# Designs tried in a protein design chat: VH-VL binders against q7dma9r51to147. Part 27

Target 1, 97 residues: q7dma9r51to147
Amino acid sequence: GDQVIYHCTVRTLDGVVVESTRSESGGRGVPIRDVLGNSKMILGLLEGIPTMHKGEIAMFKMKPEMHYAEIDCPVSAPENFPKDDELHFEIELLDFS
Short names: E, the ipSAE of ESMFold2; O, the ipSAE of OpenDDE; V2, 0.75 times the mean of E and O plus 0.25 times the DockQ between their complexes.

## First folded at step 8 (VH-VL)

Design W5 (framework fv_umesolerbart; at its last look DockQ between E and O 0.05; V2 from the best seeds 0.00; counts 0 for: pae O 5.4 > 2, placed apart)
Fold by ESMFold2, look of step 8:
Structure W5 (fold): chain C 97 residues (1-97), chain A 129 residues (1-129), chain B 107 residues (1-107)
Amino acid sequence: as target 1 above (97 residues)
Amino acid sequence: EVQLVESGGDLVQPGGSLRLSCAASGFTFSSYYMNWVRQAPGKGLEWVSFISSSGSWIYYADSVKGRFTISRDNAKKSLYLQMTSLRAEDTAVYYCARSPEYVYDSSGITKYIWAFDIWGQGTLVTVSS
Amino acid sequence: EIVMTQSPATLSVSPGERATLSCRASQSVSSNLAWYQQKPGQAPRRLIYGASTRATGIPARFSGSGSGTEFTLTISSLQSEDFAIYYCQQYNNWPYTFGGGTKVEIK
């Protein structure tokens, strides 16, 4: 049930940005708004975000099955996303309410 | 305000045992991951051990695995390092250090521990015969 | 284990000059890199985390840059209190590892 508002930047393990919500990294600058337990989320975010404090910036390393390679993943990967790679997910948690 | 104070450093013979303590104050100790980091005289820093806030996740450097045991008592706001089978190369100043993050390693994600934000002043362990 | 290599081992710099310290990782650590300052007889003090984020209370003359395997700490105008040993540290993978240090001393 909690609402979470966060920025997300996805990188290869070598540090190359693949996808980001941040404008300085090619995104729209608009954070993601999800409700835990209601919103469709990749498994790694569903497991990882509850471990964060409000205002925290955290780095998660996710095996493919924790993101878009999850069996029957409820969220569509962006075009040409490396869904079979282990990736870094940098999350800035703006709100947890 | 926030403070970590180590104690228990001493001179011991090879093969001996020693218990280090770290007293925490000025923050909610039970919410933070804790570490031991050591520095041999005139040398660089070496991470020794990590313990999660609940105590359920523990890691050791290979150099101390099987000889050192990290533990914590959240009610007493204290971190411990039980050292056994001490060797000359264990001679160092031992620091307790606070992590602002914790490791969460279940079935396929790892949350990285941020850099150590608070350090104690250290306690000297000398192992010599 | 990720090996962190710092260079140079010693850097002689005059007050007011720029100091540039290098740190290389044996494999990518993304931006999970910190810099510490240690003065004689003292515990390390965190300067930078996340490769480029200045810790609270650290003067603006300290800046960090880099990602992946190559990182730099820059002190833009060295002050007398900045003569110390500087360590980089990765927190990407267990075990956490530190570089061997760079001693910054008066030229």
Scores: ipSAE 0.294, ipTM 0.576, lowest interface PAE 1.3, mean pLDDT 86
Fold by OpenDDE, look of step 8:
Structure W5 (fold): chain C 97 residues (1-97), chain A 129 residues (1-129), chain B 107 residues (1-107)
Amino acid sequence: as target 1 above (97 residues)
Amino acid sequence: EVQLVESGGDLVQPGGSLRLSCAASGFTFSSYYMNWVRQAPGKGLEWVSFISSSGSWIYYADSVKGRFTISRDNAKKSLYLQMTSLRAEDTAVYYCARSPEYVYDSSGITKYIWAFDIWGQGTLVTVSS
Amino acid sequence: EIVMTQSPATLSVSPGERATLSCRASQSVSSNLAWYQQKPGQAPRRLIYGASTRATGIPARFSGSGSGTEFTLTISSLQSEDFAIYYCQQYNNWPYTFGGGTKVEIK
């Protein structure tokens, strides 16, 4: 599968950050390194990231069925995470190869 | 008139429990997010807890996590804060505060703004031996 | 958590003068910043939200500016009723956090 490196910030519908890879948003500053098709990834990102180009910043607005509330979602949500509501995923695709 | 009225503040001993209530009137309570904010005597403001309109989203400050429980009854237009294992540092005036949704559009991105637009008069909780 | 730092802690201003209050965030809060006014024995009152939007009923002499990590509340001409403590608050990240407040007192 294709290798991807990206930053990700997850926001509630009201714009509050609930999770982020970015240091300026409370994360560790370490981007996610993954392989599409070979990793645990929420459906919305699996479908959305391949549509992006290297260097692109995109916002994916996902209904619950596209993220943690998806049937058979391979990724567990943190405690009290708003997994049953719409979430906005801010993605910066750093590399795609 | 839009109004929030807190009640339940009292003097309790350390380790004790107390339940605060906030009665809403003058607006559609079930459509708004609600918060508890506290202020120790002579000190600043500290956010305590948040609850979404339906109650599906709940957040706590680390200082109260595991000890306090926020809840709401939309039919009764009421917000609650169940406090347990109270400590001296929990002594404060406790405010309930409403968070309205404001649409902000910048560069094609829509955001919702959550500032506290309505506050109650507060209720005093004193934890002392 | 995002630490909000307000300066100065106390600001002495004469009536009719301009007051400038600063609020700094330890990391970007975008424009998700509010300002509140609190008088003794009263609950806080929202002045500004979205960093620069004046709340309904708030006099035009109050204005907010800034984005990211630096924010300013300006009172163009201080009135007698404006002497109070002012707090900034970010609602960009959980947990919500307030600044320590700036006391605006009469010079």
Scores: ipSAE 0.025, ipTM 0.697, lowest interface PAE 5.4, mean pLDDT 88
ESMFold2 (binder alone), look of step 8: mean pLDDT 91; pTM 0.925

Design W6 (framework fv_umesolerbart; at its last look DockQ between E and O 0.82; V2 from the best seeds 0.00; counts 0 for: pae E 2.2 > 2)
Fold by ESMFold2, look of step 8:
Structure W6 (fold): chain C 97 residues (1-97), chain A 128 residues (1-128), chain B 107 residues (1-107)
Amino acid sequence: as target 1 above (97 residues)
Amino acid sequence: EVQLVESGGDLVQPGGSLRLSCAASGFTFSSYYMNWVRQAPGKGLEWVSYISSSGSWIYYADSVKGRFTISRDNAKKSLYLQMTSLRAEDTAVYYCARPEYVYDSSGITKYIFAFDIWGQGTLVTVSS
Amino acid sequence: EIVMTQSPATLSVSPGERATLSCRASQSVSSNLAWYQQKPGQAPRRLIYGASTRATGIPARFSGSGSGTEFTLTISSLQSEDFAIYYCQQYNNWPYTFGGGTKVEIK
């Protein structure tokens, strides 16, 4: 059960922000806090975050089935989210414990 | 064979412009972020710019912001650097460089910006 | 920006001996550090990434260690082809930055 604390910015492949935790990108400025193996997470984050080190900023390109187009996805997509698109997920890993 | 080949280096006057090209072969160019890195004669390496696989995410070193423009043409498997307002300190060998990625067959790709493939470089000289 | 400091600037080593190169980051870069070798007139060649992972085809005599702010490249038995300039590079934070290099030369 590792705890992860991270910022996430989601963009279309053309660079349009569709969702972000960062205040400069329209979010609340509050990072996400998840526990690997306990929190419900999209597949792409569950697979990608364990490859990161604390303090890393990484970019993941995810096919729809790795985010909210996953069959029986355990988390709800934000309203008007482009569920069927391949998207860029920029992750800043603030803590990994 | 994975290969990057730069071209377009030349002698230019201060304040002049120049366009560099990088031709890619032997890999799926459209899947990779691409970079320019330069090395002034007798000096170390300096990262210049990067561009995402789609061209949407672009970053520049402070030393070149506002003067250099990175771009790509995925159909032609080519990376470009448009340089303007050139200064003597821009004199360098310019390399295009491919970052490594951690390919995941489950449908995600992670990019690692440690460069596994470099071109041979093209020399830009800025002098009057 | 993260400043990468390499020492020594020049390292004189006899063939067959061990060379130890140091790289220090001005703030933590975790393990997001690479090492490159560059010979005169050639492009850099990546030796190590992830601080300690040897790139494909790199001889076992090259090894990397460290995390956070302090990193070391070790060449366990220096060969004639190993006399070159070595650069470290962090890829943890934008802008990605290189150290100033360590020239390894024949003693």
Scores: ipSAE 0.238, ipTM 0.704, lowest interface PAE 2.2, mean pLDDT 87
Fold by OpenDDE, look of step 8:
Structure W6 (fold): chain C 97 residues (1-97), chain A 128 residues (1-128), chain B 107 residues (1-107)
Amino acid sequence: as target 1 above (97 residues)
Amino acid sequence: EVQLVESGGDLVQPGGSLRLSCAASGFTFSSYYMNWVRQAPGKGLEWVSYISSSGSWIYYADSVKGRFTISRDNAKKSLYLQMTSLRAEDTAVYYCARPEYVYDSSGITKYIFAFDIWGQGTLVTVSS
Amino acid sequence: EIVMTQSPATLSVSPGERATLSCRASQSVSSNLAWYQQKPGQAPRRLIYGASTRATGIPARFSGSGSGTEFTLTISSLQSEDFAIYYCQQYNNWPYTFGGGTKVEIK
């Protein structure tokens, strides 16, 4: 599969940051490094990231079935997180190869 | 017909305040991020601010940050821009603009901020 | 921010001639580039997005090309209604930024 490096910030409809790779949003400041199709990834990202170009910052709106509420989702939702709500994903694709 | 109509432009003194409105029709306003873009007389275009569908995600250009406030009322299909501490350089026609979005797959929407719909604009003049 | 530079500032072209407008980005914006047309007293009208995709209702004489940092808008045969100012805009990175515009005027 393709290798991808990206920053990701996830927010609820209320603007609450669920998770982020960015330090300004409470993350470690370290981008995610994955291989598409071979890593634990939210379905919406698996499908959405390949549509992006290197260096692109994109905003994704995902329905529950495209993220943590997906059947057999390989990624665990954060504790006490409303996984059945729509989420907004800010993705910066740093590398795609 | 999809339409955006701005209003509220006026002549104000430096340091003054003004509130702009944008009325949307012909589409599901609550599903879209919305933007303000301005254009000084005889000059180019400058992006000002965006607000997410629910209003929970907001971003400002550095030139207006701390002075302008973007908001929306989805029930009224309206976008607003509260401007304070106005400066001469804020003189411009202010446009509300809608970005396009693409459904990459069922349940996922990717926004493309290539604005497909613009209002006619409203003129804000800041002068002593 | 990404700086968008358009050239030339003014382009004088005769009706029926080919017009070529350039837009350069200070860093790669991939294909996330749009072109707009603006006539006096009017709001901008989107012509191209994704660097090369014509918007709905846009005549075939308008075409966009390029990727990364260099982009071109081409009007194959200039019509009388095409004399206007044209702006490029990147939407790859926040904040969105526009070029300074190219005025296409009658020669």
Scores: ipSAE 0.237, ipTM 0.786, lowest interface PAE 0.7, mean pLDDT 91
ESMFold2 (binder alone), look of step 8: mean pLDDT 91; pTM 0.925

Design W7 (framework fv_umesolerbart; at its last look DockQ between E and O 0.68; V2 from the best seeds 0.33)
Fold by ESMFold2, look of step 8:
Formats: sequence, C-alpha cells, structure tokens
Structure W7 (fold): chain C 97 residues (1-97), chain A 129 residues (1-129), chain B 107 residues (1-107)
Amino acid sequence: as target 1 above (97 residues)
Amino acid sequence: EVQLVESGGDLVQPGGSLRLSCAASGFTFSSYYMNWVRQAPGKGLEWVSYISSEGSWIYYADSVKGRFTISRDNAKKSLYLQMTSLRAEDTAVYYCARSPEYVYDSSGITKYIFAFDIWGQGTLVTVSS
Amino acid sequence: EIVMTQSPATLSVSPGERATLSCRASQSVDSNLAWYQQKPGQAPRRLIYGASTRATGIPARFSGSGSGTEFTLTISSLQSEDFAIYYCQQYNNWPYTFGGGTKVEIK
C-alpha cells in the first residue's frame, strides 16, 4: 500500500520527448498517483521508484522489457509509443507515503 | 586504473573560442554519463554540463548555455567541451568527471548518480585581455 | 536552484582532534548529498555519497550524517593528510550544486 505521486517524462535516447506529465513538455501538468502493490505500473517504475527519496529527480534508462514490452505488461502503451526501444525515464518523486 | 586526462586549456581573449578534451582510460567509457565541472581561481566548484552515455541527453548550466557545446566520441573514449564567446567569468580550472551508474539486481534498469567518483586533474582556461 | 551553504568557512584543528563540518541546503535534498576533499593543486576526491556512505577506499575516520537540509562531515581524528578544502554537493534536483567549501587547516 504505499502511495507514490510523481511526474514522469519519457524520452528517446536521442532526447526526444515521447510522453510527459509536465505541461512544459506537452502533458497536463498533473502528476501520476499510484499505490504500490495495487496500481497497474510498468516494471521499471515498480523497481525504480522505491530507490528514490521524496523530492528527488532521478533518471532511469530502461530496456523495453522494463516498460511496455514487459511480458504480460499490466498497462497498455499509448498509441505510437516506441515500446520496443530502450528509453530514458525522468521521474520527480513528489510524495512517497 | 581508471583515469581521466584533460587537455586544451589556454589563455584566450574575451569573445574567443577554445576546445577542451578529456581522454578516458581503464573503464567502459560508453556506459557512463560524463560531466564538466569548473573551479574559478580561489573559488568553489560549479557544474558546467553533462552528456549521457550515448550522447542523447545534454544539459548546460545557465551561465554557459548557448556558448558551450559538450560532445563525446565513444570510439575514441573522449569527452569534449567547445567553448565560444568566452568571458572573464569563464576563467577556471575545468575538470572532466564521471557519473557512476547505479544498477541493481533486477536488471534492465539503470539509475544515474551525479556524485562524481572519478575526476581528471583539470586544465586551466584563462580569459583575459 | 538549491543553495548549499557550508560553515565554517575555515576550521582550525589540531592534529589528532575531531573536525566537524556543516552543510545546509536551502530546501530538502533528502540524502542525495556528497562530500568531496580537495587538496592544494589537486582535483576533488569523493569521500561520501548518499549523505553517509563512504566511497571505496575512504578511511573510517570520515563519516557523514544528516538528511533533509542539514548535513555534517566528521573527521574523528585528524591526520596530517586531511588538511584540505571540503565541499558538499547536492544531487537531488537540477541544477546540481556545490557548497562554498570549508578549509580545514592546522591550528
């Protein structure tokens, strides 16, 4: 049950933004709220977020199988998402409660 | 032995240009984020720029943005800093520094840490009339 | 931008005695803090990361503590080779920033 609240920006290894929660990067500016153990999350976030501290901004490089190419991935990739690529995930952890 | 060796520091005029190099040895250069950090004479340290392991993520301090260009050549195990429009405030020893990876047992994910484990000896850039 | 403030600017300590260096962040950096030692004419050397984890090869007399906004580097028994400038650095938020340094000198 821990709740995590975070911003996420996904980029290609070349730095092109693929998807973001941040308004300056094309998102709605609303952070994601997940409950560890209950919310459907990609494996890379399940593994990476517990290594973070509240208020931290961290960069993760994730192989495809750690995001939407994960076997039996519990979430659907957005349309035209490069699910078979290694990608950078920038996470700002706003709360871990 | 893991080493970083900077070169290319020189005396230049304001408005001038200079290219710094950093030669890496003893580790898999292409696996690490690399950084430039500078230190003005008698002053503290300032983070200048970093570049991701494949060269796709590049960030600059606001003080150098638009004037400095970081790049790397993984085949030559080399990091570069092209400096233009140099100012007196850019006078400093410039260090090449490695960001260690953080990798845990679950594999397939790397967390980057910007607490530099390896530093070069520095190269002096002096911007003076 | 997170401002890192180190105190004192200069610390005079006799060999064999304890040195205590302070570092304060303008906002929480949790435990994302590193300490570096810089001797005259040399590059910085990482001592501590994660606020309290000693880097490989760093003597046990160096210890780090703190979290959030207040951090301490302690040298429990100062050796002749420990006279240097010490910098703290946060890596919690971009831009990553350094403190102004504390010079530890012979009393």
Scores: ipSAE 0.340, ipTM 0.683, lowest interface PAE 1.2, mean pLDDT 87
Fold by OpenDDE, look of step 8:
Structure W7 (fold): chain C 97 residues (1-97), chain A 129 residues (1-129), chain B 107 residues (1-107)
Amino acid sequence: as target 1 above (97 residues)
Amino acid sequence: EVQLVESGGDLVQPGGSLRLSCAASGFTFSSYYMNWVRQAPGKGLEWVSYISSEGSWIYYADSVKGRFTISRDNAKKSLYLQMTSLRAEDTAVYYCARSPEYVYDSSGITKYIFAFDIWGQGTLVTVSS
Amino acid sequence: EIVMTQSPATLSVSPGERATLSCRASQSVDSNLAWYQQKPGQAPRRLIYGASTRATGIPARFSGSGSGTEFTLTISSLQSEDFAIYYCQQYNNWPYTFGGGTKVEIK
């Protein structure tokens, strides 16, 4: 599979950050390094990231079934995570190879 | 007819404050991302701020960060720009502009990209002592 | 930020002639590039988006090409109403940035 490096910030519809890799949004400031097809990834990212190009910043609006409410989702949501609501994913694709 | 109409431009002194408004009509305002773009007299275009349809995502140009606040009222179909600590270099015609673009749409997921397809006529803000 | 550089600053052409405008990005913006036309006293009007997609209502004489860092706006046969300033803009990265513009004037 393709290797990807990206920053990700997840927000609720009312703008609350629920997850982020960015330090300014409460994250560690460390981008996610993963391999498409071989990693545990929510369906929306698995489907959306391949549409991006290196350096691109995009926002994905995902219905619950595309993220943590997906049937047999391979990624566990944090406790009290709004997994049953639409979420907005800001993705900066740093590398794709 | 799809339309954006800016208002609120005025002459203010440095350090002053001003609130701009943009009234939308002819489309479902709440479905679109909105922007402010400004143009100093005789100069080029400068992107100022962006706000997503529900206000979840907000971005500012570094030149206005900490001084300007973008907001929207979807019930009133209105976009706002609260400007504070105004400087001479903030003198410009301020445009509101709609961002409708998306490049991927599948069941349960939509990817958005932001070019400006509709612009208002602009409102002039002059900052001078 | 991504710096957008347009050339030439001023382009003098005669009516009916071909006009070629260039826009360069300091780093790749993929195809997330738009072109706008602005006439004196008017708001900008979107001509092209996605580098090569002509906006609705835009005459066929306008075309955009390029990807990555090099882009071109072409007016195949310049009409009297086409004399204006043209701006390119990337929307691939925050902050969005515009080129300095190319003024197309009558030769």
Scores: ipSAE 0.080, ipTM 0.703, lowest interface PAE 1.3, mean pLDDT 89
ESMFold2 (binder alone), look of step 8: mean pLDDT 89; pTM 0.903

## First folded at step 9 (VH-VL; framework fv_umesolerbart)

Design A1 (at its last look DockQ between E and O 0.44; V2 from the best seeds 0.00; counts 0 for: pae E 2.8 > 2)
Fold by OpenDDE, look of step 9:
Structure A1 (fold): chain C 97 residues (1-97), chain A 129 residues (1-129), chain B 107 residues (1-107)
Amino acid sequence: as target 1 above (97 residues)
Amino acid sequence: EVQLVESGGDLVQPGGSLRLSCAASGFTFSSYYMNWVRQAPGKGLEWVSYISSSGSWIYYADSVKGRFTISRDNAKKSLYLQMTSLRAEDTAVYYCARSPEYVYTSGGITKYIFAFDIWGQGTLVTVSS
Amino acid sequence: EIVMTQSPATLSVSPGERATLSCRASQSVSSNLAWYQQKPGQAPRRLIYGASTRATGIPARFSGSGSGTEFTLTISSLQSEDFAIYYCQQRNNWPYTFGGGTKVEIK
C-alpha cells in the first residue's frame, strides 16, 4: 500500500476536539505515519486520504458509519465518547508515496 | 438571488475598534463557511479569516490574529468581524465571501476545500490619524 | 505561507486577441487554484476553480490550466468587458493566499 504521513484533528460538530496529532490541539505534535491498506485506519480516512495531494489541507465530514461507528472499525473510539455522531476531520497530508 | 451585503466600514483612528457586519440572503447561510477578505486601496486581495458553518472552526491570518474576531449569527444570517487595535495597514475594503460546501462526496464522507464563490460589494475601513 | 506570484503585472492586449496570464506558487498547491476577475469598483468574481474548472456562467473563452506550481489563465479572444485585474488564489494550505494580480488593459 501507499505510505502516508499526515496530521489529523478530529472534532465534534460543536468543535470539541476528540483527538489530534497537533500540539495546539492537545496532541503530541507528531504526524501519523501509516500505510494505506495495511494499518488500522478509520474507513473515512482510508477513502479520503487517497483523494488528497502532498501538502494539501482538507476537511472531511464523516458520517458515523465512516468512522468509529463503522462495523468492525479497527480503531477504538475514545472512552466515554459518542461514536454515533458526525465528526469533522481536518487533515494535512504531509507525504504520500 | 444569493447576496452578501457588508456594512460598518468607517474612518477610525489608529488603536481604535470597529465592527463589521455581513448580511446574507438567498441561501442557507448556516450551511456555509464564511470568510473575510480585504483589499487595501490600489492593492491586491488578502484573506483575513474564516469561520465554519457552526462557528466551531475558526482561522485567522497572522496579520490580524489577536486583534480581529470573526463570528456569526446563523439565526440572523449574519457574519461579523470585530476589529481592535486597528492599524493604518488595516485600511482596506473588507469583503465577506462564501465558501463552497464541498469538492468531493462519496458514501459517508464529504471533502471540503474552500474557495470564494460569492462576494459582497465590500465596506471601506479607513484607519488614519 | 505559500507565496503566489503573477506575471506580468500588466498585460496590454487588443480586443479579439489571446491573453495569457501566469501564476506561480512557491510550493505545490496541486490543483487547488482559483482565478478571480475584478473590475474597477466591483467585488472579485470567481472565474476558475480547481485550476481548470469554469465557474457557473463564465464564458468559454476563459480557461485555466496547470498544476503544482505553474498555472495559466487564458482568454482566447479578449472582449471589451474582459479588461480587468485578474487574481489567482491557492486553497491548498492555510492561510489561503492570493497573487498580486495581473491587470489586463487595452492596447
Scores: ipSAE 0.170, ipTM 0.713, lowest interface PAE 0.9, mean pLDDT 89
Fold by ESMFold2, look of step 9:
Structure A1 (fold): chain C 97 residues (1-97), chain A 129 residues (1-129), chain B 107 residues (1-107)
Amino acid sequence: as target 1 above (97 residues)
Amino acid sequence: EVQLVESGGDLVQPGGSLRLSCAASGFTFSSYYMNWVRQAPGKGLEWVSYISSSGSWIYYADSVKGRFTISRDNAKKSLYLQMTSLRAEDTAVYYCARSPEYVYTSGGITKYIFAFDIWGQGTLVTVSS
Amino acid sequence: EIVMTQSPATLSVSPGERATLSCRASQSVSSNLAWYQQKPGQAPRRLIYGASTRATGIPARFSGSGSGTEFTLTISSLQSEDFAIYYCQQRNNWPYTFGGGTKVEIK
């Protein structure tokens, strides 16, 4: 049930941005708002975000099965997303309530 | 083998500008977050600025916001700090510092907690008339 | 911003004795705390991260403990090479602030 508000930037292991919520990386500058336990989320975020504190910035390196290559993944990958790659997910946790 | 080498420190008048460089070698520069940390003569350490691996995420200490610009060139394995409107209180040795590669692995993810594991030797900036 | 307060400012200790250095945060930083050692004329060196995890190559005589707002670095048997200034740094919240340092010197 906890609400989490966060920015997310996804990169290849060599540092190429794949997708981002941040305006400086091509996103809209609007953070993601999810509810743990209700919102559909990739496994890596479900596992990783509870380890974070409010205001923390962390990087999670995720194997494909922890993101969109998960069997029966409840979230559709964005168009042209490299879902079979190991990727870095940079998360800034703005709020955890 | 793993090295960070700062350069560009100089004597500059108040209000002047200066650009610092940090050359990286011996590691995959583009995979690391980079920082500038400074130390005034006889004083403690002060974090200055932080840039993510791609350059997409940048933070500054309040004391330097609007005056300093951090940037990186991953092809050249180089980190930069463009300094403007310099003040006497900016006099310091400026270090570049690398954040560590990883901290723990669980369930197919690895979480990184940033701690400055590799530091350069520093470059001295002196701001005086 | 989170203020990190180190005490004492100076600690005079003989070789072979125990040194205990304190670091206090103005608000909780969980375990997101690092310790650095700096010798004269040298860049800082990372000793401890995650409050208690010893960095690779750091001797076992260095140990860190604490969480929340109060943290301790202990050097169980000081060696001549351990006389230096020690800094803590919180990495929980932006900006990542350092303490003012504790100078460990020869008694």
Scores: ipSAE 0.153, ipTM 0.549, lowest interface PAE 2.8, mean pLDDT 85
ESMFold2 (binder alone), look of step 9: mean pLDDT 89; pTM 0.899

